# VH-VL binders against Thrombospondin-4-B (thbs4b): the designs that were tried, part 2

Target 1, 176 residues: Thrombospondin-4-B (thbs4b), of Danio rerio (Zebrafish) (Brachydanio rerio) (q8jgw0r23to198)
Amino acid sequence: ESTVYNLLTSPDCLPDLLHGGLAEQGVTELYILTTFRIQPGTGNTIFSLYNPRDNSKYFEFSVFGKANKAILRYLRRDGRMSAVTFNKLNLADGEKHRLLFHLKGLEVGHPGGFPHSQGALPVPGVELHLDCRLVETLRDLPAVFNGLNNHQAVELKTMQGKAQEGLEELKLAYGD

## First folded at step 2 (VH-VL)

Design b4 (framework fv_barzolvolimab)
Fold by ESMFold2-Fast, scan of step 2:
Structure b4 (fold): chain C 176 residues (1-176), chain A 120 residues (1-120), chain B 107 residues (1-107)
Amino acid sequence: as target 1 above (176 residues)
Amino acid sequence: QVQLVQSGAEVKKPGASVKLSCKASGYTFTDYYINWVRQAPGKGLEWIARIYPSGGSTYYNEKFKGRATLTADKSTSTAYMQLSSLRSEDTAVYFCARDFWGSEYAFDIWGQGTTVTVSS
Amino acid sequence: DIVMTQSPSSLSASVGDRVTITCKASQDISNYVAWYQQKPGKAPKALIYDASNLETGVPDRFTGSGSGTDFTLTISSLQPEDFADYFCQQYDNLPYTFGGGTKVEIK
């Protein structure tokens, strides 16, 4: 009926971080942790999660040092694109920054969402944490979980190997 | 049905400003970026800036930063680019073009272009 | 900025010829390359996205290939309507940059 999906990733996120039973348990949480150092006046796409079959982007983060802006783009579950510009985040300052994206999808087995997950609990959608502080909460459900759970291809692309932007760490972790 | 229609030709003196429009139809205006690209006579294409109409967020090519200003009016599905402190080197055809997520920023729909002439 | 070096700047060909245009990026851009056709007095028309995917309505004689830094647009059997200027574009990083263009002229 269905073909088992395999996630392809960079050396910074080994496939073994997907603890066994992915096809049975489903992916309902995704953590993306990145540490980078961007020089003033430079900019780059830090990472992108995409479908290599049609090159659709699920989730992409870019930092633009000259404009002192960071942009998050992600495909919503309803098929529309979200783009969020962070105008007050000075990420291109020559210092290390640690950024955590916490993405939440729907409850496994019963697509009703997380029970009693509101107010103080993270998202149905996306949380952004900068240097251990919650900066943003986005409520649109990300489509990446549709890709991961429906046996679609999802790959991670980074800028570490081609630019002087200073990507120092990128990790992905999956949860049920 | 999906189209971008641009305003008419402009002739300006050095030091003046020009404001160009790009009216979208046939798609959801707020779900796509609008890019601005220029082409000097007999030359190649040069990317100026983009705007995401839903939130008004912009990104400018450093070469045009401080001179170009992008805005969008969601009620009329129209994007605008104002270019100030015009020089003779700004004589070009100016295009607007959309990009969408499914094609990874490829500019699939373009306006017809607006000719801007800067003369002494 | 990523520099896109396109070659040749011009070429002369006859109907039925195979035409090859090359584009080289100054750094790895994966497959984030588009190709455009431009006829005199008109806006560019998208032909190819993501290095090798054909835009809707574009004839299958157009093919794109390549990844990383080296990209190619091929027209397998040139038709009269294919005499035009062609441009490559990278969209891996802002600012977006274009190749210098290739003029395909009748021999």
Scores: ipSAE 0.000, ipTM 0.465, lowest interface PAE 16.2, mean pLDDT 76

Design b5 (framework fv_barzolvolimab)
Fold by ESMFold2-Fast, scan of step 2:
Structure b5 (fold): chain C 176 residues (1-176), chain A 120 residues (1-120), chain B 107 residues (1-107)
Amino acid sequence: as target 1 above (176 residues)
Amino acid sequence: QVQLVQSGAEVKKPGASVKLSCKASGYTFTSYYINWVRQAPGKGLEWIARINPSGGSTYYNEKFKGRATLTADKSTSTAYMQLSSLRSEDTAVYFCARYDEGVYYGMDVWGQGTTVTVSS
Amino acid sequence: DIVMTQSPSSLSASVGDRVTITCKASQSISSYVAWYQQKPGKAPKALIYAASSLQSGVPDRFTGSGSGTDFTLTISSLQPEDFADYFCQQSYSTPYTFGGGTKVEIK
């Protein structure tokens, strides 16, 4: 019913997961779960799904502790980048935080546009949940459902091990 | 300390090629991208290309694509830029700079620059 | 390509003055802006990253602000060592592009 990939131990699953098959296989929702601890005054990219050939970003989350700022950056289905800045989001506080990104695509087999309201389906876009609280809803459609193909590479970049930083969990999940 | 040390000045004739080096020390070479930027005398900064030393992947400004070639040698922690078919307009100081998009979103450490003069 | 328009091209100031330099992007670039200082014959030195974050070792008289399309670098009380050229740069999209520079010179 649901498939879960631990990207910290098995990042090699990403090409098989993200290339070609997501929308074709009926996957309309994708979850990215991460748990981290960042010390005050520091910052890092928590994770980035990117193309190592041109260094473009499919989906990336970064924290700048000195500015109490976080940035979510992702490639939209129209080929343009979306970048959202969360000012005063206090994530570099030395405490453990859990972040859930809920990515929603178009229903498979629907001819262009959004699903009919009779038979309620999730609205396409991205939801950000911080410590079990919904903090943002974005309407730009992520390209990860349809933009990746046989000629595009996908690689994972995560925060580097530094003396007072910890990335404890990074998982990707979807259901059939 | 973290440092990037570049090769010495070059004087070339039009049509020649030049290969510049940038040696990194004081940090993990493969953890940061290396960017190449030039500055013509009295003018501003112009981005040429970047390389990821870990995998060797490169990205080029279209203006320099086909003329610039970036490489990196992990064993010596050295990045290289070759620029071919030199013209007088290529006379400039060429800088290498390290870059971590995840932390700095900018080029935090720069080499001292290599002056390239193209004259007939 | 994203065009970064920097103003003014030059300014004259005295020690102790507040100096403001602006940079405008041709499209929204969120907070992906860095600022650099360059002295004659030297490489650029990083001052600000992510529009408003101070680079380690840089004096706190330097402040960056802005988001989207309009960005500002402020020097609250100009010191003798601050007479230099200043450049903004966007890292939102390749090719990375720089502003035309601002020369801060002695009045």
Scores: ipSAE 0.006, ipTM 0.508, lowest interface PAE 12.8, mean pLDDT 79

Design b6 (framework fv_barzolvolimab)
Fold by ESMFold2-Fast, scan of step 2:
Structure b6 (fold): chain C 176 residues (1-176), chain A 121 residues (1-121), chain B 107 residues (1-107)
Amino acid sequence: as target 1 above (176 residues)
Amino acid sequence: QVQLVQSGAEVKKPGASVKLSCKASGYTFTDYYINWVRQAPGKGLEWIARIYPSGGSTYYNEKFKGRATLTADKSTSTAYMQLSSLRSEDTAVYFCARSDYIEVTYYFDYWGQGTTVTVSS
Amino acid sequence: DIVMTQSPSSLSASVGDRVTITCKASQSISSYVAWYQQKPGKAPKALIYAASSLQSGVPDRFTGSGSGTDFTLTISSLQPEDFADYFCQQYNSYPLTFGGGTKVEIK
C-alpha cells in the first residue's frame, strides 16, 4: 500500500515534535510507523521507502523469522545498498508489535539538493522504537536522500504481498 | 576533551545589538547541534535557539524570533548568536550548549562557560 | 509551551542525607527529561538524560526516574560537592523548557 506524507500523532509513541516546534526549518526528521503481527518462522520485507520516479530503494526493513533476524537496508551515497542486522529484536513471535523508525539529520542547506560533497554533509541517524521503547540507535548512516524535502520523490510501500497479511499499519510522518 | 569556549562579557545600551561566539573543540563540529540558552539574574534557564552547523539549519524559540540570529563558521568551528534590539530584560548570562541530533540524546551534554551581557542605559 | 514545574524551590540538607527533587510537566513528555547541576558562577553540568540514564562520569548516587508527566532526581547520600542548584529540562518538543530550579544548600 502506497502512503503519502501525513502528520501522524500517537500520545505514547510519537513525540509532539510534530506540532509547531520544527515546522519552520524544512524537513529535518522523518517517522516511519508500522504495526504488524508476524507468526514465528515466517516474515520477510515489511516495507520499502523508495523513489517512484526511478524505482530506486532508499530504505528497506525486513524480518526473517526462521533466522530470528531483522535487517535494515539503506542506500549509500555511491548508489549501493548497505545493510545492518538486529539480532536482539524478536519480531516474528505471533504478537502485535508497533515499530517506529525515527530518522534525523536529513537537512541540507543548499537550495536545489545535494552538491557534490567535498565537506561533511548531514548523515541520518536512526532510532528504532519497539512498542514505544527505544531499542536500537544507529549513527553515521550515509545521507539517504533529499526527496524528503519535496515529499514527492519518496513513497512507502510493502514489497511483498505476504507481508501484507500481518501488516496492520504502515505510515510516514515528518517533522518540519 | 569536548570544550565550548565563549567570548567575553559585553555591556550594551538599549536598542543595540550584541554578537556572541562559541568555539568548539574536541569533536566533529558539524555532527552536533549548538543551542543557545540564557539565565537572567534570579530567573531560570531559557532556551533561545539551535543551529545545525553542517547545513546552517536553525530553529528559534518564538519569543526570540526576529531578534536572535544564529550562524556558524565551519572553518573555525565557531557558532555565533546575534541578539538585536536589546532591552534591560536581556541582561543575562548566555550559554552555548551541544546536543546530539538523535532523539534520546537531544539533551545538552556539554556547555560553554557563559557570557555575561549587561544592558543598561 | 510545555511548562516544567520543579519542587521544592530550595531545601537544606546535611552530608549523608537522601535528597529528592521533583519535576512535573504540563503535558506528557514520555521520558525526554534531563537533569543538570549548576554551581555558583559555573555552567550547568549534565547528570541524567532520558529520565533515568546516567551521564558518563557522574557518580551513581544520582538517580533519575519517572515517565509521562512526573519525574524525580534522587541523590542517595549527599556529598559536600553536591550543594548546588538542580534543573530539569524537557526535550520532547520545541521550545525546549526548563524547570525553575532547586537550590540544595547546607543545613
Scores: ipSAE 0.000, ipTM 0.478, lowest interface PAE 16.6, mean pLDDT 75

Design b7 (framework fv_barzolvolimab)
Fold by ESMFold2-Fast, scan of step 2:
Parts: sequence; structure tokens; C-alpha cells
Structure b7 (fold): chain C 176 residues (1-176), chain A 120 residues (1-120), chain B 107 residues (1-107)
Amino acid sequence: as target 1 above (176 residues)
Amino acid sequence: QVQLVQSGAEVKKPGASVKLSCKASGYTFTSYYINWVRQAPGKGLEWIARINPSGGSTYYNEKFKGRATLTADKSTSTAYMQLSSLRSEDTAVYFCARGWYDSEYPFDYWGQGTTVTVSS
Amino acid sequence: DIVMTQSPSSLSASVGDRVTITCKASQDISNYVAWYQQKPGKAPKALIYDASNLETGVPDRFTGSGSGTDFTLTISSLQPEDFADYFCQQYDNLPYTFGGGTKVEIK
């Protein structure tokens, strides 16, 4: 009853987000790319999308090497927090890992309609890709799109300390 | 060794303000939230507010909003809580506690507590 | 606000007894529950996080379980140093809230 993922040594199958940008008619897709190297026995929040006015979080990913697990938390459209715990996901192993979070607020017709994604999320929700492999699909609608499209304060931040010292890349891109 | 060391006991009259301190050591001060919790004599724990020392952003329990003010000084690794318009019901032990950013270890280390007595 | 209801409010036990304390959340909080021990005149000490994970240095006679709305703290063989107050806490949503506490007293 453990979760096992096939990890690739090179995550070059991930999309090129260097040319991503804000959608002209509003944000319907969000991509969060992070690359990190976390030592065993250490851990922290890797990043958080949050409202700095009240410190409420929209979307947060944490790795806890002491417990050998990762936690994804995100605000649902109903105003409640969802939490997903990845037990036995060995991310604090001293090796480089690349994660892509693909969030989609609206369904579009055909699969593969994302210009900045290697794959397509068929329904609104969240996909987590670890080292080029899809490891989770969540179908609850994230509230971050309501925040972004209503011009509420939304900031991307990483925690300082050990997790930040191992952070090599953190990028946010908005899809068309 | 992680430590949170709080200021000494305070005796105040109703209507006064009190400012408590919490000095952190043994870790990177800006990497964790500082939470404030109180406990009235013989009662349970009540969460007041938290601060992110990195940016100074705060969140207050609605019950204390307008009376509590949290600040942090990064140069001295010290967090502060000021509570104004004191009432006898504010007599309590006030704790600061370190928390991860809304995650696995919310209150892993606590200060020793500061007793605040509000009396005429 | 999420309400945490602890039971019992107090109990009397002997050294060697199995003690069970329960905590019920007013809504689904997944596994975002911590348990604390508090001795007279002292600050609370963290025992358990994420409902079931033991804090470093805490004896393995302490176990936590549960998910969703119903949570339990168990002490398998009560020791003299375990007579204390115990509190559950949710950290799924702000404001953070605590259970009313359970006082474990010597028989």
C-alpha cells in the first residue's frame, strides 16, 4: 500500500515555459515548474501561491524528508482547503527532481489543446508531473483562477531555509 | 538548538496596552511563521494570530482583530505582539510558537510563556 | 470556524493502563491534526502531527489515528510522566482551533 513512481534522470520531456505568457482574455491555464534538490532528513514548503493581504494560500507544495512524504494543498472554489499527501514519494533523496503542476480552470474541446504543455488535462483540475511522468490528477476546481481573473493579490513565494537552499528553479506561466 | 525566549510577566490596568516579545534562536527566523496563543487560568488554548517574519504579513483571529498587532524584527530575530484595550478577560499566559508555513509541523517549538495579569 | 470537540474532558487512570482520547472536527480536515501534552506551569509540547506521525523524541507508547472528522490519541501503557493535559489542534484552515483538552489524572 505504498505509492511508487518511475523517475527519469533527465526531465527534458517537460514543456518549454520560457515563452509562456498571460492570456489576453484572462487566465484559464496555469503552469508551475520547479526544480529542486533536497537532502534526506530536511524539508520545507517548496513554493506557495498565496494572498499576501491575509496570508491565505491558493496552492502550496511541501516536501518533508524527515517523514519521506510530500503534501499538496490548494484552495477549492467553495472556499475550503484540499490536501493531498503523497506517502513514500521519495523527493528528499539528494537528487534533482523536476515538477510540473498544470492547472486548468475551463474545459476546452479536444485533448492536447494546451500550447505550453506536453499533454492535455481533459477536464478542469490539477495534474502533477514528476520527472516527465503524470503522478496525480485532481478534478476539484482550484480557486486561484478566481483570484487571478478578479485581480486579487496573488504572489508566488518559496520558503527560506533548507528547501530554498536546494531550489534550482521556480517558474510560473499562464496559458492561452 | 531551537529556542523561543519570551519577555517577563506583566501587570496592567484595564484599558492599558501590553507588548510582549519572543526571541528566536537556533534556526533561520524568516523560514517559519510565529504564532501567538493564549491560555486563561484553568482554560484551554486560544489562537490569536500569526506573522510571516520574512515579509511581515499577518493573519488575525477575528476575535482579536483591531486589538492585537504583530510585528517582527529580522535583525534581532524577535517577534512582538501588542494587545490594546486590555480587559480582565485578557488575564492569561501568552505563548509564541514556531509554525511551518501551513504544513506538517504547525507548532513544533513553543516559548515558555508570558503571564499577563489585568487588574484594577 | 472549525470546532474541535474533545472527549473525555477528564479521566482517572493507573500506571500501565491504556488511555484513549478522542477529538471530533466539525468538518473534514483530512489529516491536519496535531496533539499536544501540557504539564502544569509549562508550555505545550508537540506529540503528534498529521494525525498519526510521532514527533522526534516522543515515546512510541503514544499513537495517533484518524482522518476526516474523527481522531484518536492512544497511550498504550500509561507512565507516571504521562499524567498531564492533552489537546488536539486542527491546522487545515484559519483560524487554527484547539480541542477543549483532556486532563489525565492519577487514580
Scores: ipSAE 0.006, ipTM 0.501, lowest interface PAE 10.2, mean pLDDT 75

Design b8 (framework fv_barzolvolimab)
Fold by ESMFold2-Fast, scan of step 2:
Structure b8 (fold): chain C 176 residues (1-176), chain A 121 residues (1-121), chain B 107 residues (1-107)
Amino acid sequence: as target 1 above (176 residues)
Amino acid sequence: QVQLVQSGAEVKKPGASVKLSCKASGYTFTDYYINWVRQAPGKGLEWIARIYPSGGSTYYNEKFKGRATLTADKSTSTAYMQLSSLRSEDTAVYFCAREEYLYSGYDFDYWGQGTTVTVSS
Amino acid sequence: DIVMTQSPSSLSASVGDRVTITCKASQSISSYVAWYQQKPGKAPKALIYAASSLQSGVPDRFTGSGSGTDFTLTISSLQPEDFADYFCQQSYSTPYTFGGGTKVEIK
């Protein structure tokens, strides 16, 4: 079945990118859909949002087949990285998997605002859906981030290599 | 107990090349970047380059591109920096320092003791 | 390159004093600032990361603050072992750059 994880309990746990950058562009929900096939015994970063200037990460999902682990890493509002480890999620099994991240309850930012003074949206959360549960409800957007015109540099990195067809799909969709 | 142990002092003539080592212990070598930083006598710190030992990927300060070469040997948990075409201005203490891959861009939490390189005629 | 301007270049203080060191970036760097202590003949020691987070094992008299372009390191009650050089560093963009350093000397 779909596996749903409530990974975040407060706005302070959401990445700065989501609170300041994308939220300023009217984003209150973000969906990240990816389809991949990872061979047993291998490990790959499926995708990351990162700063190309210093290679720091904002949001990253990786699979480690030898350890039978998946790790979600993200930048907190306090400037420190956090990591959530899924110890029983075997995604390096040579089969297709479809993964949906649903980020909701993002703070609406604006220049000169403070989190306290702006008020938080309803309970923020990140949902992780496995095996194509909500794919039919998404808007498809380009995977490449270009034209983001605030002072924060963001690029999307995805898996590379000679896998027969390791990454089949990576889509982002925004909700108002 | 995390340690970075660097090679001993070097005295070189102008135009020579030097290769310094930084041996890591007490942690998983492939989970951290190794940075190289120098300090001229009585001066401040200057960043040279960074290597990610897992993949061997490197990032160089433009000032040192073409002269500095970073490598790493995973089997011995040792990082290396070679600096070529040495000049008197390269006289400095050279440090290696680790930077956490998961928290890249935050700080250099452990440093080697430094290697003194003297370039003299 | 991002230039880190540190002030003062030196200061004299007595045990028990509050010491403040500032660091200014030539452009906004969010919270990607670290602070280091260096004693003569030794390697730097990490004190603060992400502008305000205390490194493990560092006494709580050391406090970092600031964001954007202006950053401060404060030592609330100077101890004998705190007489040293202090450096700020930005890790927002390569090349990573350091401030010029502040020497904290016995008055």
Scores: ipSAE 0.005, ipTM 0.478, lowest interface PAE 15.1, mean pLDDT 71

Design b9 (framework fv_barzolvolimab)
Fold by ESMFold2-Fast, scan of step 2:
Structure b9 (fold): chain C 176 residues (1-176), chain A 121 residues (1-121), chain B 107 residues (1-107)
Amino acid sequence: as target 1 above (176 residues)
Amino acid sequence: QVQLVQSGAEVKKPGASVKLSCKASGYTFTSYYINWVRQAPGKGLEWIARINPSGGSTYYNEKFKGRATLTADKSTSTAYMQLSSLRSEDTAVYFCARTDYYESWGAFDIWGQGTTVTVSS
Amino acid sequence: DIVMTQSPSSLSASVGDRVTITCKASQDISNYVAWYQQKPGKAPKALIYDASNLETGVPDRFTGSGSGTDFTLTISSLQPEDFADYFCQQYDNLPYTFGGGTKVEIK
């Protein structure tokens, strides 16, 4: 299920990142904003965009306080998974963290890769911004846009029960 | 205490069907998936299918599509698996096991005790 | 489907020994690996999830490690109750798949 969420402006660098860059045709940009506070020793999948019919995961962020790591994983357009492990960014530290994920895709109509067909289209990939700092850029093309543009099932899961108490904000913005 | 309690042993002839039950207690039934896994005598574990008790959504291993049918009854916190067109190679212990939605996704933290299904003449 | 190759298929050990069991995935599964212990006639018991996290109540002599395609389960000082079959499982993608199992038997 595709849903358009309107993001509220906030002080900081966030408005510059959230309000620009919708492409002309279909969904080619997705912004995921999450704010959380996770206690040491606990772990949570913060959110996952997934296909509920086959449990395949388009895009997932997890924090493992017991293992002192965070993992970002997402499905690539070539059918393989990308996974990034943040061993030095223990986000289960009892403090509030704000993450912005900016996912960028290329229009499906330009598969040949000729220079003139790429023009000023958004650079494909995933950017992770932590507390208004760009901390990672991943160049693998995310597959979630093919799901959204072809009306495939896309649902959002978040942490549950007592673990859910650490999730303060989760917002998505995209054009359809 | 969190438990999954399964129905008793079954003996069936080839071509028959069998319906197994798995009763959950001690947790919110609709907050976890129920999976079915089998183990033939002396062999390893093989995943059959998963159901979300909340909405009834299922996913089947291709090997079992068309033969396995999963259902769940929220009022009794009971999951069911029906396996049809039984063959001798379906002789196995069948387990139900829960998986979490959000932490560990697909690790089976709680298992039923198993139901032995024997398919013979 | 993702294939999980587990080694060795069996091993003989004495109480107090360090035992290592390995599991290799046919593709990158990040850390989505669980380990189970199974005693004869019983259901499997969860030991490890997310490759390295111990389930509640599991002794700390059990350690899981690895990421990507190569995973290990280590028992640092084998106890009498540890003689059992052990299985790895991936849950990166459906269908879930298991390793072939390792029988840990007394020497």
Scores: ipSAE 0.005, ipTM 0.493, lowest interface PAE 13.1, mean pLDDT 77

Design c1 (framework fv_cofetuzumab)
Fold by ESMFold2-Fast, scan of step 2:
Structure c1 (fold): chain C 176 residues (1-176), chain A 120 residues (1-120), chain B 111 residues (1-111)
Amino acid sequence: as target 1 above (176 residues)
Amino acid sequence: QVQLVQSGPEVKKPGASVKVSCKASGYTFTSYAVHWVRQAPGKRLEWIGVINTYSGNTYNNQDFKGRVTMTRDTSASTAYMELSRLRSEDTAVYYCARDEYWGSDYFDYWGQGTSVTVSS
Amino acid sequence: EIVLTQSPATLSLSPGERATLSCRASQSVDYSGDSYMHWYQQKPGQAPRLLIYDASNRATGIPARFSGSGSGTDFTLTISSLEPEDFAVYYCQQYDSSPYTFGGGTKLEIK
């Protein structure tokens, strides 16, 4: 179960849901829904998820129409930013698109759970849904929030989405 | 240990087609894209295109428009590049190289290369 | 397309000397704080080998004598003290925009 958050209109509800829970359990799923319109031959950052206290970035999604690519950038657990380039998504076509990112991380314990001696861990993955259609599924992705410590958990409570050129909607939801 | 092993050398006549294979081992095939790059004798490397190994979606250099077809077989962990309507200027060594979906935009491992000679 | 110009075409040096190789792009290869420029080494009869990615990061297994620098349109690969195995052809490659392109190469040869 998850609560849908519109980061551009309702930032205050996010701290309540993450209070204490993330520091203890970790994040197992993250959903990012965005709606945008980008003109052909142009390119821009669609959204950034960042900590407003220090402007540190956690996620950034950009469409670069002239280069014919879309880029997802994210913070790694080693402190470096990584980039994923999608060379097959033509998103700079002047039309409105809705893209859903469903990010799956490794299971980081269960609250009050029993210790397990055996069992397959969930494989990290991401599903990309474009205009209500599953476009792509990737496997063996690093969990974007792997190695979260108390400081990073607090930073997630203060995370906000920044409105960008061409962005019409941005929503986040967390799975527990 | 990561390896990309390509098919053996090919000799073709102008107008024919050639299909080169690239068999991956030592990693999860569908977690990495496969790019194709060629190098004519004494010339620079030239990018041909890329295939998403999980979805099968491709994106090709427009210089090869209508002549290149990239495919993959996930059960065999093998990527294929077929180039049709061959010309003498297509004589080159053809390489496959892998590129990670989440984290990198560079070619960290390459196949050994497949020599393709087009002559009349 | 982005054109990459490497200079010099041939560099003749002895083991122990410092090598400096240049790559210039016809337009910026920078995006969002990163430079999408990579360097590869190629020996005769072999596939290229990744040396440096994103302008300045050394690939796994690459000796510390190799370093990369630069941003925008002007990039440099430096080998601080040449070893015999370093005499090869070096290519720069941009990953900023499709089609991805390579430079003409710099051949590093023994004097």
Scores: ipSAE 0.006, ipTM 0.487, lowest interface PAE 13.7, mean pLDDT 72

Design c10 (framework fv_cofetuzumab)
Fold by ESMFold2-Fast, scan of step 2:
Structure c10 (fold): chain C 176 residues (1-176), chain A 121 residues (1-121), chain B 111 residues (1-111)
Amino acid sequence: as target 1 above (176 residues)
Amino acid sequence: QVQLVQSGPEVKKPGASVKVSCKASGYTFTSYGVHWVRQAPGKRLEWIGVISAYSGNTYNNQDFKGRVTMTRDTSASTAYMELSRLRSEDTAVYYCARTYEDWSYDYFDYWGQGTSVTVSS
Amino acid sequence: EIVLTQSPATLSLSPGERATLSCRASQSVDYSGDSYMHWYQQKPGQAPRLLIYDASNRATGIPARFSGSGSGTDFTLTISSLEPEDFAVYYCQQRSNWPYTFGGGTKLEIK
């Protein structure tokens, strides 16, 4: 199904920082864990987080077996789309790969002020982890938190049909 | 063999709508995205937007806001682009083009032959 | 949007000569170590044909005489030794930001 949901079973590399519900304080961290097997010469969109009202994409990951590369597309907070190519991950090799995307937004303001407004803030952006190792850090702020925190619909779309045979796991987890 | 075959030429009056089709063959239609690009006589190429054949999700260039609708029919392996409220400035050859891995948008490896659309009073 | 400026607008050369075509972007098209610039060839009455993707990668079936280089805002397409079939219009295209944009083209013509 195309539904955003919480991770029920934590993998070893997922931080133990899953607290709060979507209704409380807003979402400032999003973890996307996916495990897949893509054959050489094949590929597909592994997942897409999108806005069903206008069919725009917030965050999408695809693997290109023929070109031996992966593409991450995501909507920036400024309304522009980013497309990032990974040429060195070699994900279409017929083996299982486990990727963790860690999306970091800015802290939501609190009633009566900002507890961390003058202190160190988490670095916003997107981190990509391959087998619990950080392999990439992306600096553009993702817009998906605007959708989640404004009670906008955000849905998850995954591989279908024959391509679904390569998808073994796709889970989302939220944090504040 | 990969082929994208587009519908034939159209002549329209200002204010009308035109719907161009792009029929795919030789590959798994739902594994690739379809871009739409136009070229007015003697001018540069202009990107209109893209549709995922898998999901039906679209993104349109804001210059065409409110006038462009892209759809696809997975059973017919066909993508469609409809442009409404036509102006004389919309006179162009309209191309569809394939991109790898469904919603990848990395490059246009195969193109349709083009559909000539003429808007005149 | 990102504006792409190609120069020269027309390049007149003879077969066997080297052609160097320029494309300059109004802002960087680089992201995470890659340069998101493509090159296409278009002959009269035909759809464009992909030559080079992501600045320097030659597309399948494209002869070795075609090469691409550059990063950031300044990109070059080089044809090492012109063949008669190479006289066409060449367009650069960026995929760094939406909307995707194309350059104005360089017409390569026989001197």
Scores: ipSAE 0.000, ipTM 0.492, lowest interface PAE 11.1, mean pLDDT 77

